VH-VL binders against Apical endosomal glycoprotein (Mamdc4). Designs and how they scored, part 10

Target 1, 160 residues: Apical endosomal glycoprotein (Mamdc4), of Rattus norvegicus (Rat) (q63191r268to427)
Amino acid sequence: SHHMATDFETGLGPWTQLEGWTRNFSAGSMVSPAWPHRDHSRNSAYGFFLVSVAKPGTTAVLYSPEFQGSVSYNCSFTFYYYLHGSEANQFQLFVQAQGLNTTQPPVLLRSRHGELGTAWVRDRVNIQSAHPFRILLAGETGPGGFVGLDDLIMSNHCIL

## First folded at step 20 (VH-VL)

Design fin2 (from j3 with heavy chain T31S, light chain N55K)
Fold by ESMFold2, fold request of step 21:
Structure fin2 (fold): chain C 160 residues (1-160), chain A 120 residues (1-120), chain B 109 residues (1-109)
Amino acid sequence: as target 1 above (160 residues)
Amino acid sequence: QITLKESGPTLVKPTQTLTLTCTFSGFSLSSFGVGVGWLRQPPGKALEWLAFIYWDDDKRYSPSLKSRLTISKDTSKNQVVLKMTNIDPVDTATYYCAHRGYAQYYFDYWGQGTLVTVSS
Amino acid sequence: QSALTQPASVSGSPGQSITISCTATSSDVGAYRYVSWYQQHPGKAPKLMIFDVSKRPSGISNRFSGSKSGNTASLTISGLQAEDEADYYCQSWTRDNVVFGGGTKLTVL
């Protein structure tokens, strides 16, 4: 029943950022009205989340470790995101097959955009893959906006 | 209240390195998303962007001038410094520094500008 | 090079509405999606008038408005006044560059 859960309180855990995601928290911030007042994992102004750096034209990208393929049982991924302050915010979840002869294009499983209110939104995808795979999380913050992630949870059917 | 002020030499000889300092108050370069840019305007000519530095030390340079420019910051002194090598009379201009806030696609606060004249 | 193109000059009489255009020469509209406008009087630093295509900073008169269609952004000044005589620049911010238009001199007749 052992699962992989990342709440960003002490770091990125097993996740690797390629560009553009960084850990931060709400308290002591007058960064922007678009920011959440509290994280999700601790429901606290001092709890950490990931936030997109909000640089123009920059897509933040985060990669999971490689998981084994599974054709028998669903691997499920539960995650929380926060999109507020701009109709141009974007968040996308991809799965990319690994261990093949050539680099495979990522496959889009979830896309969200714009303004989703002032609450962390729970979402869940099920992954069935014949090949080892990685999850890619991409965010792009629109003008004046906020794009954030917290509580990235892989079910116990997702095997490292 | 956010303020920025440019300082440096007013007269420079060709081939020298120009060093300009932007000293600011009312914000911190440690603040998430903040940055400072440098621009110039030759007399009677259009504005031209030169360089930009983000709070996390990420940097951008005008492509035509990249080999001549270095931007840096000193967060403890509230300063951003621009160096431009191999100065030429065509570099005569008013130089501005300007503030970018979190998630902004524009400069909201500007310094008053400083005129740099290149002799000869 | 991809650039923002503005007319060199525009003129109008007091009380008239005028429009200044800003056209991106690149077909990559995503790179130039958000346009800002600055007013510059002689000898002064530029002043932000419009950001994110159509938004006004606090303290800017509602006589100034912005819009965009395709690759062309527009600044409209209604009820033209003598103090509006200035240079106007459009600007966009791409991943690698901050781009300014060539400027438009507005003359109030």
Scores: ipSAE 0.656, ipTM 0.876, lowest interface PAE 1.1, mean pLDDT 89
Fold by OpenDDE, fold request of step 21:
Structure fin2 (fold): chain C 160 residues (1-160), chain A 120 residues (1-120), chain B 109 residues (1-109)
Amino acid sequence: as target 1 above (160 residues)
Amino acid sequence: QITLKESGPTLVKPTQTLTLTCTFSGFSLSSFGVGVGWLRQPPGKALEWLAFIYWDDDKRYSPSLKSRLTISKDTSKNQVVLKMTNIDPVDTATYYCAHRGYAQYYFDYWGQGTLVTVSS
Amino acid sequence: QSALTQPASVSGSPGQSITISCTATSSDVGAYRYVSWYQQHPGKAPKLMIFDVSKRPSGISNRFSGSKSGNTASLTISGLQAEDEADYYCQSWTRDNVVFGGGTKLTVL
């Protein structure tokens, strides 16, 4: 099985390349009402998630390891994000393929913007690529907002 | 609850290095999203931002003054230090340190400022 | 480089409403999304009056309000009082820069 799931409870797992994302939890760290009271994976105030650093004009980017799609089955990526406290919050999912000789520009697959409530939002994308690829998760926190990630789940047909 | 206070020399000579210290209370520079900035205001002139340091030691500097500025923090002492090299009379100003909270695009708490005069 | 332009001075009589404008002189409209306003009395530190264009900090009089249209943010002071006489600065914050306007001197006649 090539299934890969990262809930950030013990670390970043294979999602080790990141800028502007920080592993954190709500208990003792809720500096704003925009923060989730609980993470998604454990439904706990002490459960970990990734949070955008919320530095002005800064887009947080998380890079997956390199994956390959299965020949016979579709690779899918399930993930949870939290956008609350600002209409300027933004989340984007890109897929970046590695060509034969050069890396291709990232392709936008998902784009969410604004206030989505006090809940972790589930999303799922199917990824088809003729070449090895990486997933890019970008977040930008608006004023007084919160942008978070949790439970990044690759299907069995995404080969690491 | 949040307070900031600037300290350092009030008179410096040209070409010297100005060192200012911001001592604060009511918050910790280890808290996520928190930062402290330095600003100045020449007499009768507008406010000018100088530098900013985040809780994670990420730093920002005024583009025009970057080569002369160094900002640092001592979280255990609740202090932020600003160093400015090659001081000139044009740098005469009231210097402020100020607090920025999580996801804030503004300074919500300010020190009272310290007047620094540059003269031979 | 982003810049904010304010009128040098405005004046009004007690009880009147006045407006101070802050116009972005840069093409970076995104950087101008979240304007804040500070009040500064002589010999005092700036005081935050409005943030994120129109939000008012706790303890700030509801006579102060903020708005934005296009590339111009505005601070409106209603029911003008003598104590409102001060300098007012608009401010924006980008990834690598914090920019203030040139300041506006408000005189209460």
Scores: ipSAE 0.900, ipTM 0.946, lowest interface PAE 0.4, mean pLDDT 95

Design fin4 (from j3 with light chain A31S N55K)
Fold by ESMFold2, fold request of step 21:
Structure fin4 (fold): chain C 160 residues (1-160), chain A 120 residues (1-120), chain B 109 residues (1-109)
Amino acid sequence: as target 1 above (160 residues)
Amino acid sequence: QITLKESGPTLVKPTQTLTLTCTFSGFSLSTFGVGVGWLRQPPGKALEWLAFIYWDDDKRYSPSLKSRLTISKDTSKNQVVLKMTNIDPVDTATYYCAHRGYAQYYFDYWGQGTLVTVSS
Amino acid sequence: QSALTQPASVSGSPGQSITISCTATSSDVGSYRYVSWYQQHPGKAPKLMIFDVSKRPSGISNRFSGSKSGNTASLTISGLQAEDEADYYCQSWTRDNVVFGGGTKLTVL
């Protein structure tokens, strides 16, 4: 039993920041009223999570390392997200095939939007791809809102 | 309490470079999501946005003035500086700096403004 | 030339309601989803009255309200008072630009 788990406490782990995501924590309510009081992984005001920088018109994008394809087993991806303070918040999860001659468009697997309360929400997707692939996590923060991620967990069927 | 104050020359000659400093208190540009913008208002005319700088040094400039503007920050001094080159009498205006907080689409705190007159 | 168009002036009598419009052109920077409004008295800095279309900052009278329909945002001032006489600016914030309307001078008759 061997999982890849990223709790953002010491960095991004295997994930690569393309734009707009950054690590932060809750201690001090000086950032905004929409800010969570605690992270998910440590249930602590000093525990880290990933948050969108929330610049107007900017989509935050994070992507995984490339995983091997498989037609036999699904790569299971579990994650926690936090959408609060704006009805215009959006979070999307895409899978993008790799190793092809033409750049493939990402395929949307999950979309969550709006105001979801003051709790970290768990979700899980099962990914089957004949080709190598990456997971893309996109967030867009509405005015006065917060979009965050914590505890990105890949099953042992997700093979680098 | 967030406060901002503009400073710089009150009279400038054509072709010179105008340097304006926004000195602020009650916030830091090391604070996540914060930014400072510069605006101006010619006497009797409308407000005009000039430039903006985010806490992470990301910058935006008014397209019509972009070639003449440079915005920078000094976080340790709580200052944001605007430079505008090749000054002309049409640049006579009151210049304001203003604060933006995390996820805000507006300026919530403004300086009192400083009048800059360009001689003809 | 601003992508947000406001009437140059508007007037009303004390106690009446007045509306100031702010219209984004569809051929420019788009619809401008979120609009804010500022009040400016002579010789003073602008003051935020409405943000994110319809929200009021703490301490702003409920006589000021905002709305938006299509590409037109509106600031409504009910129960008009002499101190409401001022210039009013709408403003939007896009990825690359901060845009202000041309301003509207409100006269209380």
Scores: ipSAE 0.597, ipTM 0.852, lowest interface PAE 1.4, mean pLDDT 89
Fold by ESMFold2, fold request of step 21:
Structure fin4 (fold): chain C 160 residues (1-160), chain A 120 residues (1-120), chain B 109 residues (1-109)
Amino acid sequence: as target 1 above (160 residues)
Amino acid sequence: QITLKESGPTLVKPTQTLTLTCTFSGFSLSTFGVGVGWLRQPPGKALEWLAFIYWDDDKRYSPSLKSRLTISKDTSKNQVVLKMTNIDPVDTATYYCAHRGYAQYYFDYWGQGTLVTVSS
Amino acid sequence: QSALTQPASVSGSPGQSITISCTATSSDVGSYRYVSWYQQHPGKAPKLMIFDVSKRPSGISNRFSGSKSGNTASLTISGLQAEDEADYYCQSWTRDNVVFGGGTKLTVL
């Protein structure tokens, strides 16, 4: 049905970056063997992905639009990541409650770190929240490494 | 292959603004992850970091000198410029520019340095 | 007064091993987790010897090695040679700052 999918080929889609994530592609900007040779969505050296800017001490942050609470039906989020070239790479997925009077702390739902090989890795989480919520995607590139995202897919149970 | 060269005045008077240019080759400051830093070393003293600029125009400054420093880049000319205001004799030093590559936590290539003497 | 503290000087005889320390004075260990080392001969620009704590650039002698324990990084030079006589600086790169140690003068006796 009405799923939300972002392949970064024409922009960020509904996602908003706070800092540190940028769109790029392998053939035009590759300056390191840590970079993927191809994106995931098009399996192409010219296909776009998001990459963390690889600045020391910098956490890249991307967040979703606000979704309605979904206690009885799981909102499912499928995503692809690429972590290569450093044991210090980090990727984290948080859910942050919205629609409250005070800023709520993000809740960690998925964490991946280090070296995951030279392939895009598929992952999926199910989200249940009593409140409206946002998904936050955080990346931090270790020395010489690469942290990237592609194909962010929300199931039709995730309601805006 | 990567080279950097500092240029600017060798003698300046107190209160003037010092302008130093780093001209480089073998890399582009439009390349993702790349950056250029400025450092100095007073005669007989330790290295001191001054400023840094990333390829995306993000900038960092030494906290003790931030009010006096401006770093900028001209990607088409392969140049990075440092300006330092209110020059004083204590600013006499050899000034270096240096390259930071993608995802590096260090400077891998350095210019030969340029000595700037501030008259007393 | 630097956030990275090095001894002012170290000496050794040819053929021996020496170690230069670099200790973060801040308790924020995460800010100083990656340390690099530079060699500087008089009148010359610094030269990168070790990066990311223990990695050696291409073309640098394997007599140079690096390590770290807690908030102290170490540069070890084995088989000391006369040309190793120089100043050595440690360096770390935080989100907001690039920090250099005060330098260590190595004298080969």
Scores: ipSAE 0.643, ipTM 0.869, lowest interface PAE 1.2, mean pLDDT 89
Fold by OpenDDE, fold request of step 21:
Structure fin4 (fold): chain C 160 residues (1-160), chain A 120 residues (1-120), chain B 109 residues (1-109)
Amino acid sequence: as target 1 above (160 residues)
Amino acid sequence: QITLKESGPTLVKPTQTLTLTCTFSGFSLSTFGVGVGWLRQPPGKALEWLAFIYWDDDKRYSPSLKSRLTISKDTSKNQVVLKMTNIDPVDTATYYCAHRGYAQYYFDYWGQGTLVTVSS
Amino acid sequence: QSALTQPASVSGSPGQSITISCTATSSDVGSYRYVSWYQQHPGKAPKLMIFDVSKRPSGISNRFSGSKSGNTASLTISGLQAEDEADYYCQSWTRDNVVFGGGTKLTVL
């Protein structure tokens, strides 16, 4: 079985709609102890991940391509995030269904806030939707903090 | 290690355009999260923020002065330039440039400032 | 018009503790969460003394401390010394604006 996996090592993949997220790596770029020393996908200082730009009052938003679930199988989305250096860090995952006549409001499925340590955190959400849907990943960096994203994995039977 | 220095005319006439240059060392505007701001302080008065430029060329301006201000950078020269049009005697002030680091909500390093007097 | 209000002046004797307040207007309370403080001696550039409400930069005396309650941030200087006589400014930073208080003149008696 095949699935869509994006590790950001060679680019953004299908995750091309983004605001406030920047593809970066640790080596030569780490300007704060809040940054991870290594990415998750390659466990490397030269491995790439997405970074919230950490501009005051700015929320970074990443939009997935449109997915369609199967009648027999629900979609599962696995992802890794890094929240360190500030109790004001925020990360949220939304699902937005595309209705037949109108786009539905985003539904919040995950909300994380604060200092989560010096490790990439693995999370997984199950998505059940009769309609096509998109995933929205929002990050907001607190003062002196870091908010990062890596290894976005959609299960099989979720069609682009 | 980090230093900033303002340069430009110290005397300008009303209606002219003021051009100030901030030359810095100890950091680069190619560094993620870094930015440089311009501020001013009229004699005996409070500090006022004017403009800010990020490493990615994103810019912010004082709401009240936005129409008169243009901020730009030359990363290769470690310089940031501020232009202010239609200068008036009320713009007489000490002008500062200052450094902002990654994820900072403050200015941690400042230039010594340059006094600009506007007079006919 | 100022989003941050400071007292015009405060005074204290050597060895005393003084506090300078910085109050956000009601309309701006939610936007000014992270206040910084600067010290400025006559003819000198401002110097960062406190950032993110209560954090102290390296090299800054532990006599300087910051706190916040409600819409008021406070700078406290303990063990007041003659060299502390200066102007002090609070500052906040939002997405589109950087705001300073009106400044407080501290006199050491």
Scores: ipSAE 0.899, ipTM 0.944, lowest interface PAE 0.4, mean pLDDT 95
Fold by OpenDDE, fold request of step 21:
Structure fin4 (fold): chain C 160 residues (1-160), chain A 120 residues (1-120), chain B 109 residues (1-109)
Amino acid sequence: as target 1 above (160 residues)
Amino acid sequence: QITLKESGPTLVKPTQTLTLTCTFSGFSLSTFGVGVGWLRQPPGKALEWLAFIYWDDDKRYSPSLKSRLTISKDTSKNQVVLKMTNIDPVDTATYYCAHRGYAQYYFDYWGQGTLVTVSS
Amino acid sequence: QSALTQPASVSGSPGQSITISCTATSSDVGSYRYVSWYQQHPGKAPKLMIFDVSKRPSGISNRFSGSKSGNTASLTISGLQAEDEADYYCQSWTRDNVVFGGGTKLTVL
């Protein structure tokens, strides 16, 4: 068993494949009231999180490393996201299984849209896959909005 | 507080390369989410977007003019440069640079514009 | 390519309300969610009047308002004044393109 938790405080950890996400913090970087005042992991203005670049029509995608489930235990993924400042904000979680010879299309497991307030929202998904899989976290920032991620936590029975 | 100013030649000959510089103040292209765009307006005609550069050096170009355009930035000088190759009289226009802030889908601050005339 | 269609001209008398429409092509309706409006006086740079369909920047008169229905965005100017005589442009922003309407000349009679 292996437990992987990434709070982005010192870097991206194993979440090194990303498009349109950037590691940032609030202090000195808040250019909009839509930004969180504090991160989730440290509850600090100097705590780091991932933020969607908020380029029009651009979906930010974060790719996990490859995981494998256990025969006896299912994998679970706990994560925190922040959607504020725009009704057009969108967040989606996909699971993409790697078949024997081909990569399967991503499967949507979670979808959130709109203004969710000035708080980090906790969510958890159970992942069942007969094959190795990756998690895809997609965010799209609406006009004047903010979409962020923090504290990505895999369960103990997920193998990296 | 935000200001932009366009500079460059006001008269160019056909087939030459037009180089325009946008010098700005009141903001930095190191700021997350910020970008600068170039637009133009032929006399008596509509506004047309040309190019855009983000703080992270990501660039966008007008689909119809992409092959002729190059946008670049010098953050330390607060400047954005636009180069347009193979200039033609049809490119005669007032050229503007403009500011885009974080998560904005519009230009909130504009330069005064500079008229560029293309003539033999 | 995305296109925004505006009437070439509109006119009104002082004190009246006028509306300028901005219509996206049918093929671009999905990408036409947020529209901004600019005012341009002769020899001047465009000035942002409305953004995100209906939001007004600080310092802009509340006589200017924006709305959207279907694939048509509208700029309404109430209590028309002589100073409102100008060209007005709608604008949309997509991932790879920024599109302006053809502009509308507003004449105050």
Scores: ipSAE 0.900, ipTM 0.945, lowest interface PAE 0.4, mean pLDDT 95

Design fin4 (from j3 with light chain A31S N55K)
Fold by OpenDDE, look of step 20:
Structure fin4 (fold): chain C 160 residues (1-160), chain A 120 residues (1-120), chain B 109 residues (1-109)
Amino acid sequence: as target 1 above (160 residues)
Amino acid sequence: QITLKESGPTLVKPTQTLTLTCTFSGFSLSTFGVGVGWLRQPPGKALEWLAFIYWDDDKRYSPSLKSRLTISKDTSKNQVVLKMTNIDPVDTATYYCAHRGYAQYYFDYWGQGTLVTVSS
Amino acid sequence: QSALTQPASVSGSPGQSITISCTATSSDVGSYRYVSWYQQHPGKAPKLMIFDVSKRPSGISNRFSGSKSGNTASLTISGLQAEDEADYYCQSWTRDNVVFGGGTKLTVL
């Protein structure tokens, strides 16, 4: 089946609305020992991923385009994240319904905090929404830490 | 090795604009996460943060001095400039520039500082 | 006025252990989680001694240690030596501010 996948190797794809995230490559590990040595998509020191700017007290947020769910099948979202170098690292995934009469707050679906080691962590969420929705990926880097994203994959039941 | 050096006038008259330049080596402001800050210390008094500039040209200013401060960078010259308007004798201090690395909540390398005296 | 409060002065004899406190005001306790410490001798630039509460930069003596309990960060200097006589500043970093304590003058008797 066909699905929308963004590996950040050539750009941001449809994930063009971002604050505090930047596309970078693994070779930037010279910047900090907390950086991954390799990206996830290519397992390469020259592969690309998103990294949190790690400005103190700042949360990086990545916004998906607007999606619609299918009535018969669940939309799923698979992604990989990297949290290393600080117990204060934080990653959160939100879903926010769109097209409503009133602005709805984002709903927290995933929350990770702390030091998770020197590995990309895989996660997957099922998204059920009666309304169009957007995904919000939030990262906050602790002191001396690193927070990264790679390989954002929407199932074919997520309609763009 | 990271080094920073402050330069500018050591004597300024009241109401004038103070322009200080920080010239550094051993790092680049094109490097992700890096930033340079300006601080000062009046004689016999505590350290005070003035301004900070990130590699992406994002800037922070002391709330109390924001209206008087402008920080800028020239990445190609490895320089950061601080301008402070409407100088007063109370601004007499040793001025420092300092380095901040990726995800650091501190300044790890400092210039030697330059004493600026404000007098008519 | 400072969001970080330090004692104005502390003193100790050679060989003793002294502690310098740095207390955040209640209004911004959550913002000052990570404290760094600087040593400054007369006429010299500050030198980083401790960062992120308790981490020591390379080349810094293990006589210097940092800790935190509640709203108070502490710098401890063990085996006090004459060269330790200096001013010490605590510092924190928030989204929009970098804050220093008022400084503590350490006298070695």
Scores: ipSAE 0.876, ipTM 0.939, lowest interface PAE 0.5, mean pLDDT 94
Fold by ESMFold2, look of step 20:
Structure fin4 (fold): chain C 160 residues (1-160), chain A 120 residues (1-120), chain B 109 residues (1-109)
Amino acid sequence: as target 1 above (160 residues)
Amino acid sequence: QITLKESGPTLVKPTQTLTLTCTFSGFSLSTFGVGVGWLRQPPGKALEWLAFIYWDDDKRYSPSLKSRLTISKDTSKNQVVLKMTNIDPVDTATYYCAHRGYAQYYFDYWGQGTLVTVSS
Amino acid sequence: QSALTQPASVSGSPGQSITISCTATSSDVGSYRYVSWYQQHPGKAPKLMIFDVSKRPSGISNRFSGSKSGNTASLTISGLQAEDEADYYCQSWTRDNVVFGGGTKLTVL
C-alpha cells in the first residue's frame, strides 16, 4: 500500500525538478557503459528512469509536493537508485520542513556515494516531521559515471 | 570517428562581427551529455576558452568576453556557431572547436584550428 | 583567465623525470577537483595526455602520470625524450567556466 508512486514512464508525476534531472532510457541512449541496461519499473531497455545530467559542478535537484506533518503516523518513502561507473557519484535524500521562517535548511536522511554495482538498489526511509515537509533528492554524477532514480513510492500514511 | 573542422574568414576588419562555424561528424549534439566548446590561441600565447554549448542548449561563456560572444547550434547540420562582436586586433588568434563527451571534464577531440587575422 | 598557475618553463635532460605543477590560485576549492593535461607541439592542436587528475587516454605512454595534492596538480614525465619538448597546459572545468593554466614550455636539453 502506497499513497503516491512515480515510475517516470510518462513524466515526472507529482515531482518537480529544480535542475539537472532528466527522463531517459537505456536502449535509445547508449551514451555510456555506466548506464543501466534496463530501468527498474518495466525491467526494460526502453523503460524510463530519471538521470542526473552529468555536467561539471552541477547538482541535480528534485523535490516532492508538500506533505502534512507526519509525527502522528508512519510515513515511509521507498525509492530505487543506480550509481555506477565512478567512485565520485553522489546521491542524497533530504527532508525540508516548513517552519515560520522559510529559510530553514533541509535535513539529510540518506547519503550514498561511489560505485554500487549494476543493479537498481532499493532503500526506504521513515519520515518524522512536526511540520509540513518536502522530500529533496540530489544527485551528482562523477566523471564517467551514472546516477539515476526510478520508482519513488510514498506510503499511504504520507498525506498531501 | 569523431572529427571537427573550423571555418570562417581568415582576415577581418576591426569593429566587424566574426562568425566561426564548427562542422563535425561522428557524434550528434542531440546525444545526452555531449557538448562543443570554442577556444583560441593568439600567436605565441596561451590557450583561452571562449564558450561552450551542451546538447540541451545550455551555454557557458568566458566571463571576460561574455558581452561579445554568442554560441549556437544547429543539430540537424552538425554545426556549432560562434559570433564575436566588435573585433579588435588583439583578437587575432587560431580558433579551435572541441568535443566534450558524456560526463567528461576535458576535451577529447579538437579541430585543426583556423587562423583569424584582424587588420590593424 | 589564469586561475590555474603553471611555471612558465621547465627543462630536463633525456632520460630524466620532470614535474610540471598546476596550482589553483582562487579559494574555490570544489571547482578544481578534476584536472586534465594537454600537450601541444608548435602548429598543432592540443592533445589530451591526462584526464581526471591521473588517468591516461588509450595510446598515451605510461611515462606520463598525473597526481594532485591539495590545490596543486602535477604532471610527471619520466624517461624524457626529445619529442616531449612542447607546451603543456593544465585545465579544469567548473560549473560556469572552463579554465586553462598559462602553459609551461618544456625544453629537453
Scores: ipSAE 0.648, ipTM 0.866, lowest interface PAE 1.1, mean pLDDT 88

